VHH binders against Low molecular weight phosphotyrosine protein phosphatase 2 (primo-2). Designs and how they scored, part 18

Target 1, 164 residues: Low molecular weight phosphotyrosine protein phosphatase 2 (primo-2), of Drosophila melanogaster (Fruit fly) (p82891)
Amino acid sequence: MGKRSQKSSVLMVCVGNLCRSPIAEAVMRDLVARAGLQGEWHVESAGIEDWHSGHQPDERALNVLARHNIEYNGKARVLAPEDFLEFDYIFAMDLSNLAALRRMAPKGTTAKLLILGNFGLKPDERIIEDPYYDIGEASFEEIYRQCSIACRNFLKQARLKQIM
Key: E = the ipSAE of ESMFold2; O = the ipSAE of OpenDDE; V2 = 0.75 times the mean of E and O plus 0.25 times the DockQ between their complexes.

## First folded at step 14 (VHH; framework vhh_gocatamig_d2)

Design u2 (from r3 with D108Y; at its last look DockQ between E and O 0.57; V2 from the best seeds 0.00; counts 0 for: pae E 2.2 > 2)
Fold by OpenDDE, look of step 14:
Structure u2 (fold): chain B 164 residues (1-164), chain A 120 residues (1-120)
Amino acid sequence: as target 1 above (164 residues)
Amino acid sequence: EVQLVESGGGLVQPGGSLTLSCAASGSTFSIYALAWYRQAPGKKRELVAGITYGGRTRYMDSVKGRFTISRDNAKNSVYLQMNSLRAEDTAVYYCAAHTWSEPSGRTYYWGQGTLVTVSS
């Protein structure tokens, strides 16, 4: 199996594909669209666990995105071995996600496994924390902020071929 | 519906250990995540630790390295091993079940809580 066509491809990954990675996907797609780069970038999201496959994102995630005029219609899906071959970049939201990705990565993976928050965020705010257990939408708003900064900086660096 | 019953709370000295248990009953097949929350006097309820059906865990920062959440799906139970307890760990600890079912979506269930007092 080979990588996808001529587009650069990004996969956002969290535990259940309900909270963080859908926001990251939506934000990245929005940035790509606003920049007129839809022909150059492909963006998806996935979860490490499959419990919520086919489900809509957390309502709080959708609400936050809506407040920022970003529409998202994706459904949760589980990470697949093929993703490690098809995507150029696979982003973890936190260190646990990254560890899982590294553990799951098949031999011969070509994807760069990265922490999303490493792009443009201060060291102490690079971890995009799991908001699943939190009450209210505040954590999701913060996630949106983090993703906005990180995705913007990533896209900028990627376009300049600065990603190692 | 899901019913949750906590046990294991009590009085312990600083540096001591406790193990909290929570047994779930009812529609346990719908439980995606189990979690422990705590509420100290005058403070809001906060997550202590959560564990998904797949065993992925989440901890609040102040308990990392000291507390361990584990899950026994066969017994429909969740546990919180608390080591190196501190006075600031004093709180009522609540077991929570995060469920999902079609078409109801996500539903949260809570136990009655168990008091943990850390004092010399």
Scores: ipSAE 0.712, ipTM 0.873, lowest interface PAE 0.6, mean pLDDT 94
Fold by ESMFold2, look of step 14:
Structure u2 (fold): chain B 164 residues (1-164), chain A 120 residues (1-120)
Amino acid sequence: as target 1 above (164 residues)
Amino acid sequence: EVQLVESGGGLVQPGGSLTLSCAASGSTFSIYALAWYRQAPGKKRELVAGITYGGRTRYMDSVKGRFTISRDNAKNSVYLQMNSLRAEDTAVYYCAAHTWSEPSGRTYYWGQGTLVTVSS
């Protein structure tokens, strides 16, 4: 395990770390790997709630990732105060997530708290909606599409040093 | 084996009110989320409202301000207060419980449904 100070680091956050943030993590990690940047980027995900710690993602999320040839073996974990000091970027999926992050952030937080969908998505698609109660996998496929566009755009902007 | 029993459906006039109830039984573990869904003829089943063990709620846009979901954790029961009912609220309403099980992961169970008819 290398020193985190030598890599740019991103943490993907949703409520349970079962549906949206695992997809975002997996997509970002895959993009980093395909670009040969694994030595420069560290990617994780976490949840705002502790209920699901240790659980595998929602099977619908795993199914969507598998259809796009992305393997994911992570387990849910809860966001910790240390994450706000150790990660460069913490991404919310929606405005409720962002509000929670801002309430939870300790004094001295150095991480940039951002909405993932603000990177490259059209204004009406920038919220990556919570699919938990949805029936079927259609909303998970849309989340994958949103994450793919947003992560690619973010990575491009970060490498051009355009992130505020 | 989680079993869900809905009650409280019936015929009501537009503008009227109705309370749906659902009790979850047979669970040996806490149920993370309880929800109401509905299905009108020819339409897909859709979320109406959901509530987590900790009380966090979610509503479909068309029912916000008219419907209120609530939960009694001690009884594993969920309630839907429906006010200002409209003809388009006519549907079979289903109670659902969202849980976790191994190896399948997130799992949910359905009740048998209770009919709500909004008609003059």
Scores: ipSAE 0.521, ipTM 0.813, lowest interface PAE 2.2, mean pLDDT 90
ESMFold2 (binder alone), look of step 14: mean pLDDT 82; pTM 0.828

Design u3 (from r3 with D108E; at its last look DockQ between E and O 0.13; V2 from the best seeds 0.00; counts 0 for: pae E 10.7 > 2, placed apart)
Fold by ESMFold2, look of step 14:
Structure u3 (fold): chain B 164 residues (1-164), chain A 120 residues (1-120)
Amino acid sequence: as target 1 above (164 residues)
Amino acid sequence: EVQLVESGGGLVQPGGSLTLSCAASGSTFSIYALAWYRQAPGKKRELVAGITYGGRTRYMDSVKGRFTISRDNAKNSVYLQMNSLRAEDTAVYYCAAHTWSEPSGRTEYWGQGTLVTVSS
């Protein structure tokens, strides 16, 4: 047969959906597009807390993405119960995010709840830390680097049907 | 231009209570969200509680059930009632205001902070 008619789906999650998860979403979407897989993959991001819903990401996140020639037009949204049933993969940036996902997941959740940094990063780099209080954009560039490695590794494993 | 002035900090024993207040001035436009953050020496600033113009509240896990945020939209003021205080609540508390406009995104304003010290 030709093209697949349904997409695999990924949701990137952090607390506010302003700093880390927009970068992860943008990087994953860009990798999918450059590989010609837009017809096979759907990518979104969301936040655990909802009081930034509708807002653009932190300017530092947008600046780092622009430096790597990635445009991002998304707005923050809060994680909904339906996401746990509609997405194949939901990625946490850190262990606190993962714990929150596990507490929020309804009975019968089918999404795989995973730490993004477990894909291809060394153990001491697997936590993608919250950059809020850092001065300047260096930590946002590091987050971009971590996401690039992790998303590339994840996509490779998913296409080889190796993800548990 | 929004200016924020906090008050109500001080020294209190564990188990005690304090009420923080913050008045916003210098703007005729509605403030979308008001929040309290705190920062202990050597630690990152963290969200304590937030409240939207419509009254929806959010709390960090460690303060749920002990702290209550409220706002008075007519006065552009936000309050934090802190009960059952613990030593770990010791920090400088900052009031923050989020304004929102099209086509611009959020602009965040900060107060100068008020010190809360919880010790025997």
Scores: ipSAE 0.000, ipTM 0.208, lowest interface PAE 10.7, mean pLDDT 85
Fold by OpenDDE, look of step 14:
Structure u3 (fold): chain B 164 residues (1-164), chain A 120 residues (1-120)
Amino acid sequence: as target 1 above (164 residues)
Amino acid sequence: EVQLVESGGGLVQPGGSLTLSCAASGSTFSIYALAWYRQAPGKKRELVAGITYGGRTRYMDSVKGRFTISRDNAKNSVYLQMNSLRAEDTAVYYCAAHTWSEPSGRTEYWGQGTLVTVSS
């Protein structure tokens, strides 16, 4: 039940693993790849709820990623207790996600539970809001922006061992 | 296919309360999320509250603390308890259902709407 590998590992988490966390995963992977750090970083995403297990992300999320030349082929999966032991960082998109993570975390969890938007974003932009009920793709584009900034800054800080 | 029928709208004074109900029929087993939207005259339709199958909720900021969305899966119904109503809450309220099926993906269904008027 140890760490999956010697790689640093990141798990992006939202409610259904359909909208926010897939974008965050895709963006993070893209950044890692562009930096040539695939051998050092492992990235996944998961949902708090399991209703959409096996489903593709929301089409709006995929469209936004595609517009930014990021391909994503992942399927939704539910958060598992083992994730808290296997991942170094587990990122919530908002405070409710974080609360859920904290509630679900088993004793002895070694994963750092963090808000993704706390990295590099302005204080009023740190919450990555749930776009599920929104009409159109605008909110997904904003999420992409937020994730891009946050993931970049996280990666930078992590590499400098500045994350406590 | 899912059909939605709203009820409970009407005229209420500021500070008053209303409870909206929405009954779903059809392929209700495929409904992941239920939600309430509203549209005021001259404004775009906006989310008021949503609730997933697991009971996780989302609210627009202006209704937090005043409105409560709840779901009864046995009755295939969703409710919106609206307290401390304000004039700015005046709108047509729509029930929405979101289904997910492979390979069809996400589908949205809407009710016809119910008018809520908050006025002294």
Scores: ipSAE 0.847, ipTM 0.937, lowest interface PAE 0.5, mean pLDDT 95
ESMFold2 (binder alone), look of step 14: mean pLDDT 85; pTM 0.853

Design u4 (from r3 with T52I; at its last look DockQ between E and O 0.72; V2 from the best seeds 0.59)
Fold by OpenDDE, look of step 14:
Structure u4 (fold): chain B 164 residues (1-164), chain A 120 residues (1-120)
Amino acid sequence: as target 1 above (164 residues)
Amino acid sequence: EVQLVESGGGLVQPGGSLTLSCAASGSTFSIYALAWYRQAPGKKRELVAGIIYGGRTRYMDSVKGRFTISRDNAKNSVYLQMNSLRAEDTAVYYCAAHTWSEPSGRTDYWGQGTLVTVSS
């Protein structure tokens, strides 16, 4: 029931693990890899709902990642109670996600529940909106932008032990 | 394949009410979400309201408190109750079905649209 490893662990969470959190996971992994920190960081993603468990992400998410030379091969999975014990950081994409995480978190959880966009983004850009109903890929490109900034800043702060 | 047929649009005065209906047919078992979009002249098509299979709803900010989306699974239909209509609600309203199937993944289907005009 303890931490999975000595690595710092990050879990990106959205509603279905199809759109936002896969992008966030992919971006974070890419940043970690580019920094040569694979031995120090573990990154996954999950969804609050299990409707699409086992499915690949939204094609729009994959296309956007591909355009930025990031490959992603993950499949959607639902958030599990054990995740709250195994991960150091659990990131919500929006306030609804955060509320759900807080509701689901078991007592004594040591995981930090945070909004991803709170890192490095302007106040009005901190919410990573659900693009499910959006038309086209523009919103996914924006999500990528937000995740890129947020993940970079998070990693920087985390390495400096500035995250309380 | 999913077919969508809208009804209920028309002319209404400001402050009035309309109810839009959309009937889905075909492979309705694959529908994950039903939604209403609208497109005003010169503007892009945008979500008005959506409802997923489980009943969770989403609304654009400007219609919150005024519009209500609901679905009848037995009838494979989705409805949009529009109250306190405003001139800025004038648009062509489109019914949409967002489907998911393996291995095809997501497929979106659209109705032909119904015009809602709010004018005194």
Scores: ipSAE 0.503, ipTM 0.818, lowest interface PAE 0.8, mean pLDDT 93
Fold by ESMFold2, look of step 14:
Structure u4 (fold): chain B 164 residues (1-164), chain A 120 residues (1-120)
Amino acid sequence: as target 1 above (164 residues)
Amino acid sequence: EVQLVESGGGLVQPGGSLTLSCAASGSTFSIYALAWYRQAPGKKRELVAGIIYGGRTRYMDSVKGRFTISRDNAKNSVYLQMNSLRAEDTAVYYCAAHTWSEPSGRTDYWGQGTLVTVSS
């Protein structure tokens, strides 16, 4: 018998679950913890592609999180069909991610499929770009900044029941 | 250890074409991503094009429509077809392999570079 959870649940998704979605997950989890909401929110991340399953995040993502005093212990996993029924919110980082989510979503999907950057970021910053081929950590710092704003705005809206 | 050997660079006139090749050796596992980067004098090294094992590509904006990246997974080789070359394409071109290793996670390997000069 399934347990009925009263937690709200968030899944952060990017292509490989190594760069963007681990940062988004870590930031959201940290915000939830700082607000004393661990009993009310569940946060995970996943990738669209399975090639990296079991890998730790890109070291640059871990370094940026560490500089902001956020630990992250997750490993990459691939998005599963069950996620679309078990999570309340599934966040894409960019439009390609969102298109993939919509294509993969089974009939009867109950999760809201959203662009994370639509929460509180200016229009020209709403796409959280894939940093995979970038050299250095500057784009990872930018991703951290975007995620911080977006997750904070989302959490505020969700607690006020304003998400459509 | 993965070793990368580039070839195909040289001198070409504006509007010309070149094909760069890079063979990755020293690995029996599939390399997730292969890429070409370039560095012009006084500039930072930047991505030109990348391609993952499954074929998904990415290009810098200034080369879209002119350059094509491809790979041969059986040979662990990557190619860059460069057409309609311009003086601004003059640079040392580097082959890169983006892999995974324990415990460091993502591990990058770089070739020594091949010079492409576009000039009259």
Scores: ipSAE 0.595, ipTM 0.846, lowest interface PAE 1.7, mean pLDDT 90
ESMFold2 (binder alone), look of step 14: mean pLDDT 83; pTM 0.833

Design u5 (from r3 with L34M; at its last look DockQ between E and O 0.65; V2 from the best seeds 0.00; counts 0 for: pae E 2.5 > 2)
Fold by OpenDDE, look of step 14:
Structure u5 (fold): chain B 164 residues (1-164), chain A 120 residues (1-120)
Amino acid sequence: as target 1 above (164 residues)
Amino acid sequence: EVQLVESGGGLVQPGGSLTLSCAASGSTFSIYAMAWYRQAPGKKRELVAGITYGGRTRYMDSVKGRFTISRDNAKNSVYLQMNSLRAEDTAVYYCAAHTWSEPSGRTDYWGQGTLVTVSS
């Protein structure tokens, strides 16, 4: 029931683990890798709903990541109660996700429940909107941008122990 | 395949209300999300509201607080309650079913559309 490891751990969460949270996971992992911090950071993603468990991310998410030379091979999984104990940070993509996380959080949760976009983004850009229903890849490209900025800033602040 | 049939569109005065209904048939077990889109003359089709099988919703900003999407999984149906209708809500409204299956992945199905006209 304790932390998975001595590493700092981050869980990216969206509704289905198909669009936003896979991008966020991939981006964060890429940043961690480029910084040579793989031994210090653990990153995963999960969905609030389990309908797509075992499925690949949305093709548009994969395409966008590929265009930015980021490979992602993860499969969707549902959020588990243990995640709230094992992860240091659980990031919601939007306020609805955050509300769900707060509702789902067991007593004794030690994870910090946060909005990913609160890190480094302008106030009006802090919400990472669900792109599932959108047509085309533009929204996914925007999500990549948001995640890139947010993850970079988070990692920077976290390393400086500035996150309370 | 999934077939979608919309109903409930029509002419309504500003401030009025309409309820759109959409019934799905066929491989309904594969429908993860259902949604309402709309297309006004000269504009692109846009999401109005979406709802997952689990009941998670997404709304376009301009309809928040006025429109409510709901889903009856037992009836394989989705509904859009539209209140406080405005002239700018005038459009053809389309029901959509977003499916997922192995190995095909995601497939989107569309209704024929129903016209909603908001005018004095």
Scores: ipSAE 0.882, ipTM 0.945, lowest interface PAE 0.5, mean pLDDT 95
Fold by ESMFold2, look of step 14:
Structure u5 (fold): chain B 164 residues (1-164), chain A 120 residues (1-120)
Amino acid sequence: as target 1 above (164 residues)
Amino acid sequence: EVQLVESGGGLVQPGGSLTLSCAASGSTFSIYAMAWYRQAPGKKRELVAGITYGGRTRYMDSVKGRFTISRDNAKNSVYLQMNSLRAEDTAVYYCAAHTWSEPSGRTDYWGQGTLVTVSS
């Protein structure tokens, strides 16, 4: 028998893997779980910069996720060359992230390098801005909103194409 | 724990320049990022510029091209060169150090602030 169910893999990327990409990962994983699709989707996140490897996310990210009833237990990790071959989709949060992904991608990269906000957000909302230096949690709540829309639209689009 | 010592604020004319400096000291020097924030009367405190240990910078849009942040990692010091100053730049400027500790994660330290007044 030559067929198995295809498992899709998503890597959410920002600079430090502390703020935006953990939220995006958590939201996508939660959507997958609520839809009963854990056997079909794999979700991770990673950072471009390795200063924060091993750290928990920014507490503001965890607080926003908790307010939306989403638990997150991941730790920051840095992108590795293998990620570009192992993941089907690698999502940047902003244009600087995308540029870094393109520079880091080895020859033979098979992953699609995309802006997460291109899925369902209006053009002037498609950049999920870096909140690292912001004070308070308002920008983290906005990031949650953007990720929720984008992940939901991406999943819907991907599932419609996988009806085979 | 971390102590921030600021200097360089003062009165300048429009179009003038100032250099702010801030040194971090204490029991730890593992500071991922240092930054300058400012707060004008009646406004929220906002980022002016930030710089990571590795030298990656970020600027608010209104200061790009006029302000330059730099960092001396050996001294755990951060500097803000402010050129072409405008009345709108008048604010109390705060140095910040963004650190990490387990299990609490991110911990921020703040200076006491230094006043920059840009007035004709």
Scores: ipSAE 0.437, ipTM 0.776, lowest interface PAE 2.5, mean pLDDT 88
ESMFold2 (binder alone), look of step 14: mean pLDDT 85; pTM 0.849

Design u6 (from r3 with S30R R56K; at its last look DockQ between E and O 0.78; V2 from the best seeds 0.72)
Fold by ESMFold2, look of step 14:
Order: C-alpha cells, then sequence, then structure tokens
Structure u6 (fold): chain B 164 residues (1-164), chain A 120 residues (1-120)
C-alpha cells in the first residue's frame, strides 16, 4: 500500500509489536469499522525490533481487547524502510519510539511521524508507556483507554483536515 | 523448563552495597528479558530492573542511579549491583526470565527469591 492509494493509512509502532501497537491497531481498526470507514482507512502495526516477528501479541493485550469485544489476529512484524513511504501516518507510543523512527526514516520519507498520545490526551498522559515488565493486566487496560481516546481524536481531526 | 537460581542476598547497613546474581538453566532458546523484582512484606511484587538480550535496560524510579542491571548472554545470567542501599530496599528479590513459547505465547519463569535486609 502506497501513499497514492485512495485510502488513508496508519501504522502503529512500538518496540516489539506485542503489547502497545497491537492494541492501538485493533482499537483504530475497530473505530474505523464502527464508523463505516473501512473503504477509506487502512491500519497496521509493526515493531522496531524483529525479535518477535511472527509471534502473537502478549496474552494480556489480547485479553484486554477481548474484554472490549475487539478481535485481533495479527502477528508481530518488523518495521521496514518501505513503510515510511507507504503509510500516511506512523505513530510512536513514546519518545524513544519516535526517536527510533526518525533515525530509521529514509531520505525522502513522506509519512508523518507522530506521538499517538498527542491526540486528545492530557499532557501528563500522552506517553503510552511500555507495560512489558508489569505484572497483571491493569496497565494494558490503561493503554486501551489511552488508545481509544487518541484514535477517536485523531480520526476526527483527520476527517476535518486538521492534521498538520 | 527454565530454572532460576538467585544468590547474593544478606544483611547490609544503610548506605552499603550488595550484588545479586541469578543463573538461568534448562533453556534451549535465547531468553529475551531477564529482570529483578522485589516484594516487601504485605506489598505487591514490583519490577526493580529489567534487561533485554540486546542490552536495553529499565529501572524503577526509586533505584535509578543506585542500582545497575547487567547480563551475560553466554551464561544466561543476570546481575543487580545495589549501591547506596536504604531501609526501603528491604525485600525478597526475585529473578525472572521473560520468554516466549509456541503456541502458548509469553511464558515467565521465577526464582525462589533471595532476602535483602537493610538495617542499622
Amino acid sequence: as target 1 above (164 residues)
Amino acid sequence: EVQLVESGGGLVQPGGSLTLSCAASGSTFRIYALAWYRQAPGKKRELVAGITYGGKTRYMDSVKGRFTISRDNAKNSVYLQMNSLRAEDTAVYYCAAHTWSEPSGRTDYWGQGTLVTVSS
């Protein structure tokens, strides 16, 4: 999928593509579907590291999505140079992710590299923190809440042509 | 199965130092992350520090600048250098290995724990 398709395209990125970016992808895709916009939006996720390529998400991510009636069948993949030319928006979950995206971006990158939490979240909640070492599912539920707010706000702004 | 054996705990005065060690055995695969957690009586187990196979570290705020995690990938061993110890650091410290298995997904292994007591 290139930038010249008729669909707008979003790539959600975290380190491993196991915890945060699958939730963000699933939430955005569900929002698009519920709004009847499947013909206009394409959503994927990817990881900065390729350690987990082919793995299903962390079960805690899958559990929180299931509790909110969202299916997810994706597997981890690593971010590729082509993604920077093929996606309109590439979302980092935290500042370390954003820095990595900027370092990896080829010359001529056309994707907008953004922090997902900058959309609709209060300043002290804009970092969607890595829950990997946390015990239990509470932080995954918080990530779901953050992603829900951010994706709704982003979609509203994008449809009103307010994204700079 | 992966087995974790901790060592290095003990009694230390405030301001003192300890080094915790943990060796993981029984793994036929690379272990993505090794970590130290701690649990004080009546409190929840919490992350102290973690380190990935590639060397990326994470620390809880209260130990930053005082504790250093490191790992030896060839030996599947993880170490926690604990400096400037405080009474609040008193806890049982647990070594953890965070792995992945198919088809089950994320699989965590825990050691038996080693007691650290910081007391005058």
Scores: ipSAE 0.636, ipTM 0.867, lowest interface PAE 1.5, mean pLDDT 91
Fold by OpenDDE, look of step 14:
Structure u6 (fold): chain B 164 residues (1-164), chain A 120 residues (1-120)
Amino acid sequence: as target 1 above (164 residues)
Amino acid sequence: EVQLVESGGGLVQPGGSLTLSCAASGSTFRIYALAWYRQAPGKKRELVAGITYGGKTRYMDSVKGRFTISRDNAKNSVYLQMNSLRAEDTAVYYCAAHTWSEPSGRTDYWGQGTLVTVSS
């Protein structure tokens, strides 16, 4: 067990890996790619629950990403204990996700468990809410906005070694 | 396909209680989440409460502490216990089933709705 590679690694985590964390993953990958940093960063996403394992993301998430010219082909997967050892950063979308991550984290975890929205967003916008029950795509568009800001700021800070 | 039938709505005084029931039929094995939505006159339909197959619940803020959603998987039913009802709770309440199937993905099913009127 250990880190997968010499790359910095990020795992985006939400409940089912259908809505928020796929967007976050896609956005982060896009940013990394645009910056030419694919050789330095590894990005994945996962869900806390396994009910949707193997499923494609919510169509609304895909639509929003597509509107922003971001392609995503991932399938949902459940968080694994090894992820806590293999990833440098594990991002929760909200406080409940974070609590779950903390509960699930094995003894000796090396991953930093963080809230994604803590990066660059205003205090009242730091929580990336679960849009599962929402009607329409508006919430997903907002999630994209939040992820865009947060991922950009995270990447910037990480590159400057400002994340402790 | 999933069919949903609501019951339990009606007229109640402020401070009163109602229990809504929703029975699902059809391809119920595909239902991940059941939920109650409501739509008041002139307002958009909004989530009141949702519950996953595993029992994880979500509530809108204004009903927290007053409403309780529960699910009976054996009966393919979802319930909404509404206590301390307020005039602002007046709305048509809809049962919803959020399903997933391969390769169709997510499909949402809705009941016809049941009217809850809170008035003195």
Scores: ipSAE 0.771, ipTM 0.918, lowest interface PAE 0.6, mean pLDDT 94
ESMFold2 (binder alone), look of step 14: mean pLDDT 84; pTM 0.842

## First folded at step 15 (VHH; framework vhh_gocatamig_d2)

Design v1 (from u1 with S104R Y109H; at its last look DockQ between E and O 0.86; V2 from the best seeds 0.00; counts 0 for: pae E 2.1 > 2, grease 24.6 > 24.2)
Fold by OpenDDE, look of step 15:
Parts: C-alpha cells; structure tokens; sequence
Structure v1 (fold): chain B 164 residues (1-164), chain A 120 residues (1-120)
C-alpha cells in the first residue's frame, strides 16, 4: 500500500520493523483516529532489513501498546523503492536509519526523509534508540513516550502546513 | 541450537587495546543479531554492542568512539575491537546470539564469557 488520493501518507522506518517503527505507526494511527482524521492520513511502517518480514512485532512493543490501550495487528515488511514515491513523509528513528534512507532513496524520490524525534522532543531525547538488545520493557515504554510526543507534534505541524 | 565460543580476553593496561572474537556454530542461519554484553563484579549484565546481519549497530554510550563491533557472516563470527580501555571496562564479556522462531519469538544464546581486566 502507498499514498492514497487526497491523503497525507507517513511511513515509519527502523531497522527490522519489530520494535520502534511499529510503535510509531500504532501511535500515529491512534492519534489520527482519535482526531477523526482517518480519511486524511495514511500510516504504515517498514524495516530497512528484510529478516523479519511477515513476523509480528516484538512482544515487548505489543505489551507496551496494549498497556496504553492501543491495538496493533501489523506484520513486519521491508522498505521498498516505491515507498519513496508513494509516501509524503518517511521517518527514521535514528541517524543511522536516516543515513540508510538517504542511501536507498531513488533519484526521483518525493518523500521527505525526517527524524521522527525532531518533532517536539528535547535535543537530547530526539534519537529513538534501538531497544532490541535491552532487557525488559522499559526501553519500549520510553519509545512509546517519544513517539507519542513526536507524532503529536508532527501531526499538529503538518496540519498547519509547517513541515519543511 | 547455537553454540558460541569467545576468545581474546586478558589483562591490559589503561589506554590499551584488545580484540574479542566470538565464533558461532550450530543453527547459525537463524541468527539475526550478534552482540557483546559484559558483567562487572556486583553489577548487572549490560549490552556493550550489538550488530544485525545487515551490519546495523548499537553501542552503549560509554563505549561509543572506543569500541567497534563487526560481523563476518561467512565465518559466523562477531568481533569487538576495544580501544582506549579504562578500568571501568573490566568485566566478563559475553557473546550473544539472538535467534528467531515462531511462535517463541527471540531466543538468546550465550557464550561462556571471557574476562577482560584493565589495570595498571
């Protein structure tokens, strides 16, 4: 799936599409839904690597989302070249993700490649670190917090046409 | 099952360098990520560095700029180059392999560990 007619489209991207980007997708969708903007916004997520294609997110991510009353049923998928043409915004979770996106972007890309955490977070909190190697759910809870703030601020700015 | 064998640990002076190696065997095709963890006396085990099969890395903050994790998929091996070593880096270092299976999800496999001592 990609950009829909008369909609703004957002793609959340991390390395494996297991931890960070699913949370970001779920949070963004939830915000869009609560605002009654489902007809205006399309949200997906993808991974840079394809190892976990078809897999459900990390259970820690799902648990955190569930604790915040957010349901998520997506499966991991790999980033495709077409995504750079179909999505208006492609969000990286960290600088390495952004670098990968820039490297992968075709010449005709129209998507804005951005760091998600640049929206609304303090400078030292803008990087959404990969929690895969961590023990427990604390890192995932932090990611949820970061995504909640960032997605909310992004949506606000986007609606005001203030995204550069 | 995945087996891991570490090597390269030892005694080193502050400011010195050391390279750890870990060789994986068994069901190596199922290894998504390899990592190095460490545990100092009286402390919890913590991530030092991790690397996915595609080469994407994560480091703990205190080792950024000093340690480098690398992976050789052909050799089923992971390495940790440690430069500018400090006393605080003293710990048993463990190699870890993270595999995936449905419906269990991620499974962690651990080496026996190798001691790194940084002391004058």
Amino acid sequence: as target 1 above (164 residues)
Amino acid sequence: EVQLVESGGGLVQPGGSLTLSCAASGSTFSIYALAWYRQAPGKKRELVAGITYGGYTRYMDSVKGRFTISRDNAKNSVYLQMNSLRAEDTAVYYCAAHTWSEPRGRTDHWGQGTLVTVSS
Scores: ipSAE 0.914, ipTM 0.958, lowest interface PAE 0.5, mean pLDDT 95
Fold by ESMFold2, look of step 15:
Structure v1 (fold): chain B 164 residues (1-164), chain A 120 residues (1-120)
Amino acid sequence: as target 1 above (164 residues)
Amino acid sequence: EVQLVESGGGLVQPGGSLTLSCAASGSTFSIYALAWYRQAPGKKRELVAGITYGGYTRYMDSVKGRFTISRDNAKNSVYLQMNSLRAEDTAVYYCAAHTWSEPRGRTDHWGQGTLVTVSS
């Protein structure tokens, strides 16, 4: 009941849980698996808005993941107050997402609320922009690149106990 | 079927302002995302701004700080306040509704467009 104190836990958050956070979740889970750390890390994603609960990700997100040999079978879910107590790290993709997380966080929140792109990305690349409205897959491939760098950097720092 | 009707386009001087509006009608009462796109002659259609039902916005870089998107959920209407207009903003502006259904996913609906011309 409560936090998984034996495992570190990460929740990737964007508005709809269709585009950015599924890619971030899939990338982080893949890194954990390739490093043999599945027994030590738990990864999920969620959306700020309830509109898409139960929906599959945007097909473009799935296509980009497939091109990088990553499977994803999750469905969208909405962020719940319990997540703020149950996860060690909750990652926003952009500043609007972070503001929403801060507003939604109940008193006594124990999760660290962070911008994913602050890990290892250059200052002008740290915002992982919402690609929902864009035409084609180029924005989704850029998001994959950003997530790959950020998740790898975060995992390294977390394993060295350098996360503030 | 969702039907989209734009209004508010016209001729304006550089530095001027316009407000575009778009009303959605048909059998749909709530639309997940509403957006404005634009297309200049010979160019690709590009996003200008989008807004979700919950008010989360996305803007193209060149319009940030100059344009503001808003919506009225009760009326299924979306608005684009365009300030500090430049010649490069000249285009046909399209209202879009992005709906979602299982298992199909996203479906896009487009208005007929409204012309914005920024010229002396």
Scores: ipSAE 0.459, ipTM 0.754, lowest interface PAE 2.1, mean pLDDT 89
ESMFold2 (binder alone), look of step 15: mean pLDDT 83; pTM 0.831

